# VHH binders against o28486: the designs that were tried, part 8

Target 1, 243 residues: o28486
Amino acid sequence: MIGIIGGTHILEIKVLKDVEETRIETPYGTAEIDVGRVDGIDVAIIQRHGKRKDKPPHRINHAANFYALKSLGVKYVIGMGSVGALREEYSLPSLIIPHDYIDFFSGVTIYNDSLVHVTPGFDEYLREVLVEVARKISSFPVIDKGVYFQTRGPRLETKAEIAMIKSFADCVGMTAGSEATIARELGLSYAIVCTMDNYAHGIKNQSIDYREIVEKAKENARECLKIVEEAVKKVWEEKIQRT

## First folded at step 19 (VHH)

Design v7
Fold by OpenDDE, look of step 19:
Structure v7 (fold): chain B 243 residues (1-243), chain A 120 residues (1-120)
Amino acid sequence: as target 1 above (243 residues)
Amino acid sequence: EVQLLESGGGLVQPGGSLRLSCAASGFTFSDWAMSWVRQAPGKGPEWVSGISGSGSDTYYPDSVRGRFTISRDNSKNTLYLQMNSLRAEDTAVYYCARGPYTWYSGFDYRGQGTLVTVSS
């Protein structure tokens, strides 16, 4: 079984066949997981913001989510996200598959009662898979290497904040660092592919039509999902089916 | 050997139209997304359009949205770019590329390009 974690737009996309909605109790809380199949491959999907969209970024129980996946036998988790572009030279829409991240604010960890220090990061194998797939089938430009800067949310960043972080990162989001950290602590492989749907605050002057932004984001999410589906197949063939 | 050959470039007046073609060979054309990118003198490459392998999905940056149309004929292994309402700022060498442009790795494959000049 391969894990997928996505945002709200994944709800609008029929990803799974033979879907079973499950609730899994973990030591860290309850996780909602949809289990089904993608092209015959067992997949567990988590909507990080909840099915009811009632979990803002800072309230996401990453520990419960990833623990639940692990309990189902998941070893590889692919994330889907939406991020702000921190470089004006990026064309939108674009995909980014970050190779590293900065997260000073979340403080997420499963190690609350013991001294354990892990060095987190994205799984290079999964990154390679995502990059390979994206380079073949993406209709977007692909940033195949970049630093993900995580803010806590839920608010967007000020211009001053963006002016600072743009010197260190390529995109900004609210969840990928947390997910990567927890995944590493739990011994799961994790990587993420993100759509750049908008420029971060102050990067480029944009006329903001909210409706247009939402529609674009939805469309971009579908494109991202295509990549994830192919990645799932590849991971299945290379790491799961052969074992 | 992968080959991409662009054609259709030339001189056009502002507001005019031009249709570019790209003949592809050496790979299974329909398995690959394709893209058009352009490069103006003194500037870096700019993505102008992408299309899925099947041709069902097409995307554009805001700079050309509504004016440019990417399409493909998989039976002919040919990629197209219809450019309407051309502007002076559209002046560039236009390249056909296999797959998307990647910022870190660049192009998987691209052609030699065709020059489009928009001038009165």
Scores: ipSAE 0.891, ipTM 0.949, lowest interface PAE 0.4, mean pLDDT 94
Fold by ESMFold2, fold request of step 20:
Structure v7 (fold): chain B 243 residues (1-243), chain A 120 residues (1-120)
Amino acid sequence: as target 1 above (243 residues)
Amino acid sequence: EVQLLESGGGLVQPGGSLRLSCAASGFTFSDWAMSWVRQAPGKGPEWVSGISGSGSDTYYPDSVRGRFTISRDNSKNTLYLQMNSLRAEDTAVYYCARGPYTWYSGFDYRGQGTLVTVSS
């Protein structure tokens, strides 16, 4: 079984079949998981913001979500996300598959009462699968590595914040650092492919509005879905079916 | 061996139209997304359009959206770019490429290009 975590449009994937909604109790709280199939391959799917869209970025229960995936036997988790571009020379739309992240502020962990230190990072095997798939089938440009800066949210970033962070990162979002950290603590492999639909606040001297960001992400989500569908197949064949 | 051969470039006046073609061979054409990229003299490459392997999804940057149309005929292994309402700033060598532009790795394969010149 392969895990997929994404935003509100993840269940719009037309190839996803036989979806069964479940709720799993974990030591960290309850997780909502949809189990289904992608081309005959069992997948477990988390809508990170909840089915009711009631979990803004700072209230996502990452520990419950990833623990629930682990309890189902998931070892590989592929994320889908939406980010703002921090570099004006990036052409839009595009995809970014980050290789590293900056997250000073989320503080997420499963180790609240014990001294455990993980070495953080995105899983390089999964990242390479995502890059290989994207280089073949993406219909728009791919930023095949980069640094993801995680802000706490839920507000978008100020122009001053963007001016400060654009020297250190390539895209800005609110979730992938937390997901990568928790996955590593639970011994799960995690990587993410993101749509880059808009320039961040103050890049390219344009107005920024959350409604515009959501609409562009919706329009481009199909590309992420295609990449994830093929990545699931490749991971299954290489790591689970043991071809 | 992968081969991509562009054709159809030439001199056109502003407001005019031109259609580029790219003949592909040496790979399963329908398995791959395809791109057009252009490079003006003294400038870096600029992604112009992309299309999925099936042809069902097409994408454009703001600079050409509404003026350019990418298409493909998988039975003929051919990629097309219809360029309308041409402007002087569209002057460039236009390249057909297999797969998307990839920021750090570049294109997987790119043709030799065809020159489009837009001037009065």
Scores: ipSAE 0.709, ipTM 0.888, lowest interface PAE 1.0, mean pLDDT 89
Fold by ESMFold2, look of step 19:
Structure v7 (fold): chain B 243 residues (1-243), chain A 120 residues (1-120)
Amino acid sequence: as target 1 above (243 residues)
Amino acid sequence: EVQLLESGGGLVQPGGSLRLSCAASGFTFSDWAMSWVRQAPGKGPEWVSGISGSGSDTYYPDSVRGRFTISRDNSKNTLYLQMNSLRAEDTAVYYCARGPYTWYSGFDYRGQGTLVTVSS
């Protein structure tokens, strides 16, 4: 079983079938998981913001979500996200598959009452699968590595914040650092592919039209879903199916 | 052996049109997304358009949206770029590429390019 975590567009996976909604109790709280199939391959899917879109970035229960995936026997988790571009020379739309992250502010961990330290990071095998798939089938540019800067959210970043961080990172979002950290603490492999639909605040001197941004994000999310669908097949074949 | 052969470039007036073609061989064409990328003198590569393997999904940057149309004929292993309302800033060598432009790895395979010059 392969895990997939993303926003509300994740259930638009083209070949997703036989979806069964379930709730799993964990030591960290209740997780909402959809179990289904992608081309006959069992997948466990988390909508990170909740099925009712009631969990803004700072309220996501990452520990419950990833623990629930682990309890279902998931070892590999592929994320989908959306990010703002920190470099004006990037063409939009693009995909970015980050290789590392900066997260000073979220503070997420399962080790609230014990002295345990992990070495965090995105899983390189999963990242390489995502890059290989994207280099074949992505219909728009791919930024095949980069640093993801995680802000706490839920508000967007100020111009001053963007001016500060753009020297150190390539994209900005609110979730992937938390997901990578919690996955590592629970012994799960995690990597993410993100749509890059807009420039971060102040990178380009143009007004932000939120309705246009939402429409572009929906279109670009479907491209990201194609990458994830193929990546699921490749991971299953290479790491699960092999006897 | 993968080969991509662009054609259709030339000199055209501002406001004019050109249609570029790219003949593909040496691989299963319909399995791959395809791209057009251009490079003006002294500039880095600029992605111009992309299309899915089936041809059902197409994408453009804002600089060419509404003026350029990418298409493909999988029965003829051929990629096309219809360029309308051409401007001086569209002057560049246009390359056909297999797969998307990837920022750090560059192209998987690209052709030799075809020159498009837009001037009065």
Scores: ipSAE 0.697, ipTM 0.883, lowest interface PAE 1.0, mean pLDDT 89
Fold by OpenDDE, last read:
Structure v7 (fold): chain B 243 residues (1-243), chain A 120 residues (1-120)
Amino acid sequence: as target 1 above (243 residues)
Amino acid sequence: EVQLLESGGGLVQPGGSLRLSCAASGFTFSDWAMSWVRQAPGKGPEWVSGISGSGSDTYYPDSVRGRFTISRDNSKNTLYLQMNSLRAEDTAVYYCARGPYTWYSGFDYRGQGTLVTVSS
């Protein structure tokens, strides 16, 4: 079984066949997981913001989500997300597959009662798979590495905040660092592919209607999902089916 | 051997139109997303448009949206770019590329390009 974790746009796309909605109790809380199949491959999907969109970024129980995946036998988790671009030279829309992240604010960890230190990061194998797939089937440019800056949310960043972080990162989001950290702590492989749908505040002036932005984001998410689906197949073939 | 051959470039006046073509060979054309990228003198590559393998999905940057249209005919292994309302800033060598442009890895494969000059 391969894990997928995504945002609100996943809800709008029928990804799984033979879907079973499950609630899994974990030591960290309850996780909602949809289990089904993608092209005959067992897949577990988590909507990080909840099926009812009632979990803002700072209230996401990452520990419960990833623990639940682990309990189902998941070893590889592919994330999909939406981020703001921090470089004006990037053409939008684009995909980014970050290789590192900065997260000073979330403080997420499963180690609340013991002294355990891990060095977190994105799984390089999964990154390679995502990049390989994206380079074949992505309909818009791919940033095949970059630093993901995580803010706590749920508010957007001020212009001053963006002016600061743009010196250190390529995109800004609210969840990928937390997910990578928890995944590492739990011994799961995790990487993420993100759509850059808009520039972060103050990077580049975009005169786009909010509605248009939302619609474009949905379209971009569909493209991202295609990449994730192909990545799932590749991971299955290379890491699971042969073992 | 993978081959991409662009054609259709030339000199046009501002407000004019051109249609670029790219003939592909040496690979299963429909399995690949395709893209157009342009490069002006002294500038880096700029993504112009992308299209899915089936042709059902098309994407554009704001700089060309509404003016350019990407399409493909998989039965002919050909990629197209219809360019309308051309501007001086559209002057560049236009490349047909297999797959998307990747920021660090570059192109999987691109053609030799065709020059588009927009000038009065």
Scores: ipSAE 0.915, ipTM 0.961, lowest interface PAE 0.4, mean pLDDT 94
Fold by ESMFold2, fold request of step 20:
Structure v7 (fold): chain B 243 residues (1-243), chain A 120 residues (1-120)
Amino acid sequence: as target 1 above (243 residues)
Amino acid sequence: EVQLLESGGGLVQPGGSLRLSCAASGFTFSDWAMSWVRQAPGKGPEWVSGISGSGSDTYYPDSVRGRFTISRDNSKNTLYLQMNSLRAEDTAVYYCARGPYTWYSGFDYRGQGTLVTVSS
């Protein structure tokens, strides 16, 4: 079984067949998971903001979500996300498949009462799968590596915040650092493909409008979905069905 | 083995139109997204348009949106770019490419290009 986690846009994409909605109780809380099939392959899908769209970025229970995936036997989790571009040179729309992240502020962990340290990171194998697939089927440009800066949210970033971070990161979002950290703590492999739908606040001389960002991300989500569908097939063939 | 052959470039006046073609061979054309990329003299490559393998999804940067239309005919293994309302800044060598522009890795395969000159 392969895990898929997405934001607002995964709720609107009709890729699954034979879907069964499930609530799973974990030591960290309850997770909502859709179990179904993509091209005959069992998948478990998390809508990170909840089925009722009631989980803003800072309220997502990452530990419950990833523990629930692990309890279903998931070992590989592929994320879909939306980010702001920190480089004016990037053409939009585009995809970014980050290779590393900066997350000073989320503080997410399953180790609240024990002294355990993990070495964080995105999974290199999954990242390579995502890059290989994107280089074949993406209809728009791909930034095949980059640093993801995670902010807490839910508000968008100020011009001053963007000015501070753009020297050290390539995109900005609110979730992937938390997901990568929790996945690593639970022994799950995680990588993410993100749409770059807008320039971050102040990168171009333009107004920032949350509604426009959401609408652009919705329009571009089909590209991420196609890449994730192919990546699921490739991971299954290479890591799950092999003897 | 993989070949991409662009044609249709030339000299055109501002406001005019031009249609580029790209003949593809040596691979299963419908399995691949395709791109048009241009390079003006002394400039780096600029992505101009992309299209999914089926042809159902097309994308454009703001610089050409509404003026350029990408299309493909999978029965003829041919990619097209219809360029309308041409401007002087559209002057460039236009390349057909297999797959998207990839920021660090570049293109998988790219043709030799066809020159488009927009000048009075």
Scores: ipSAE 0.711, ipTM 0.886, lowest interface PAE 0.9, mean pLDDT 89

Design v7
Fold by OpenDDE, last read:
Structure v7 (fold): chain B 243 residues (1-243), chain A 120 residues (1-120)
Amino acid sequence: as target 1 above (243 residues)
Amino acid sequence: EVQLLESGGGLVQPGGSLRLSCAASGFTFSDWAMSWVRQAPGKGPEWVSGISGSGSDTYYPDSVRGRFTISRDNSKNTLYLQMNSLRAEDTAVYYCARGPYTWYSGFDYRGQGTLVTVSS
């Protein structure tokens, strides 16, 4: 079984066949997971903001989500997300597959009662798979590496904040660092592909209004999902089917 | 061997139109997304359009949206770019590329390009 974790846009797309909605109790809380198949491959999907969109970024129970996936036998988790672009030279829309991240504020960890130190990061194998797939089937440009800057949310960043972080990162979001950290702590492989749907505040003037951005983001998310699905197939073939 | 051959470029007045074509060979055309990228003298590559393998999904940057249309005929292994309402700033060499432009890895494959000059 391969794990997928996504945002609210994934809710609008029927990804799984023979889907079963499940609630899994974990030591960290309850996780909602949809289990089904993608092209005959067992897949577990988590909507990070909840099916009811009642989990803002800072309230997402990452520990419960990833622990639940692990309990189902998941080893590889592919994330999909939407982020703000921090570089004006990027054409939008674009995909970014970050290779590292900055997250000073979330403080997420499963090690609350033990002294354990891990070095987090995105899984390089999954990144390679995502890049390979994206370079074949993406309908818009791909940023094949970059630094993901995570803010705590749920508020958006001030212009001053963006002015600061743009020197250190390529995109800004609210969840990928947390997910990567927890995944690493739990011994799961995790990487994420994100759509850049808009520029972060003050990076570049855009003529489109917020509503248009949202609609485009939905469309872009569908494209991103295609990449994720193909990545799932590739991971299954290379890491699961042969075992 | 993968080959991409662009055609259709030329001189056009502002407000004019051109249709570029790209003939593809050496690979399963429909399995790949395709893109158009342009490069003006002294500038880096600029993505101008992308299309899915099936042709069902098309994308554009704001700079050309509403003016350019990407399409493909998989039965002919051909990619197209209809360019309307051309502007001076559209002047560039236009390249057909297999897959999307990748920021660090560049092009998987691209053609030799065709020059589009928009001038009065």
Scores: ipSAE 0.914, ipTM 0.961, lowest interface PAE 0.4, mean pLDDT 94
Fold by ESMFold2, last read:
Structure v7 (fold): chain B 243 residues (1-243), chain A 120 residues (1-120)
Amino acid sequence: as target 1 above (243 residues)
Amino acid sequence: EVQLLESGGGLVQPGGSLRLSCAASGFTFSDWAMSWVRQAPGKGPEWVSGISGSGSDTYYPDSVRGRFTISRDNSKNTLYLQMNSLRAEDTAVYYCARGPYTWYSGFDYRGQGTLVTVSS
């Protein structure tokens, strides 16, 4: 079983079949999980913001989500996300597959009552799979590595915040650092592919038509879903089927 | 051996149109997304358009949206770029590429390019 965690459009994954919606109680709270199949491959899917869109970034229960995936036997978790670009030279739309992250603010952990220190990071094998798939099938540019700066949210970043962080990171988002940290603490492999749908606050001066922005975000999510679907197949063949 | 051969470039007045073609061989064309990328004199490469393997999904940056149309004919292993309402800033060598532009790894494979000059 392969885990998938994403935002708004994850439940629109094209080939998800035989879906069973469930809620799983964990020591850290309740997780909402859809279990189903992608091309005959068992998957467990989390919409990180909840099926009712009631969990803004700062209220996502990352520990419950990843513990629930682990309890279902998941070892590999592929993330899908959305980020702002910190570099004006990036073309939009594009994908970014970060190789590292900066997260000063979330503080998420499963180790509240013991002294345990994990070595953080994205899973290199999963990242390699995501890059390989994207380099073949992505219909728009791919930023094949970069640093993800995590902010707490839920508000977007101020121009001053962006000016401060743009020298240290390539994209900004609110979730992937938390997910990578919790996955490592639980012994799960995690990497993420992100759509880069907009420039972060203050990076560009050019106005963009709002209707086009909304349509582009929807189209970009479909591209990300294609990458995730193919990555699931590749991970299954290479790591799960073990023939 | 992968081969990508661009054609259809030339001199065009502002407001004019051109249609670029790219003949592909040496790989299963329909398995791959395809891109057009251009490089103007003294500038770095600029992604211009991308299309999925099936041809069902197409993408453009704002600089060409509404003026350029990417398409493909998988039965003929050919990629196209229809360029309308051309402007002087569209002057560049246009390259056909297999897969997307990747920021650090570059292109998987690109052709030799075809020159488009927009001048009055």
Scores: ipSAE 0.686, ipTM 0.873, lowest interface PAE 1.0, mean pLDDT 89

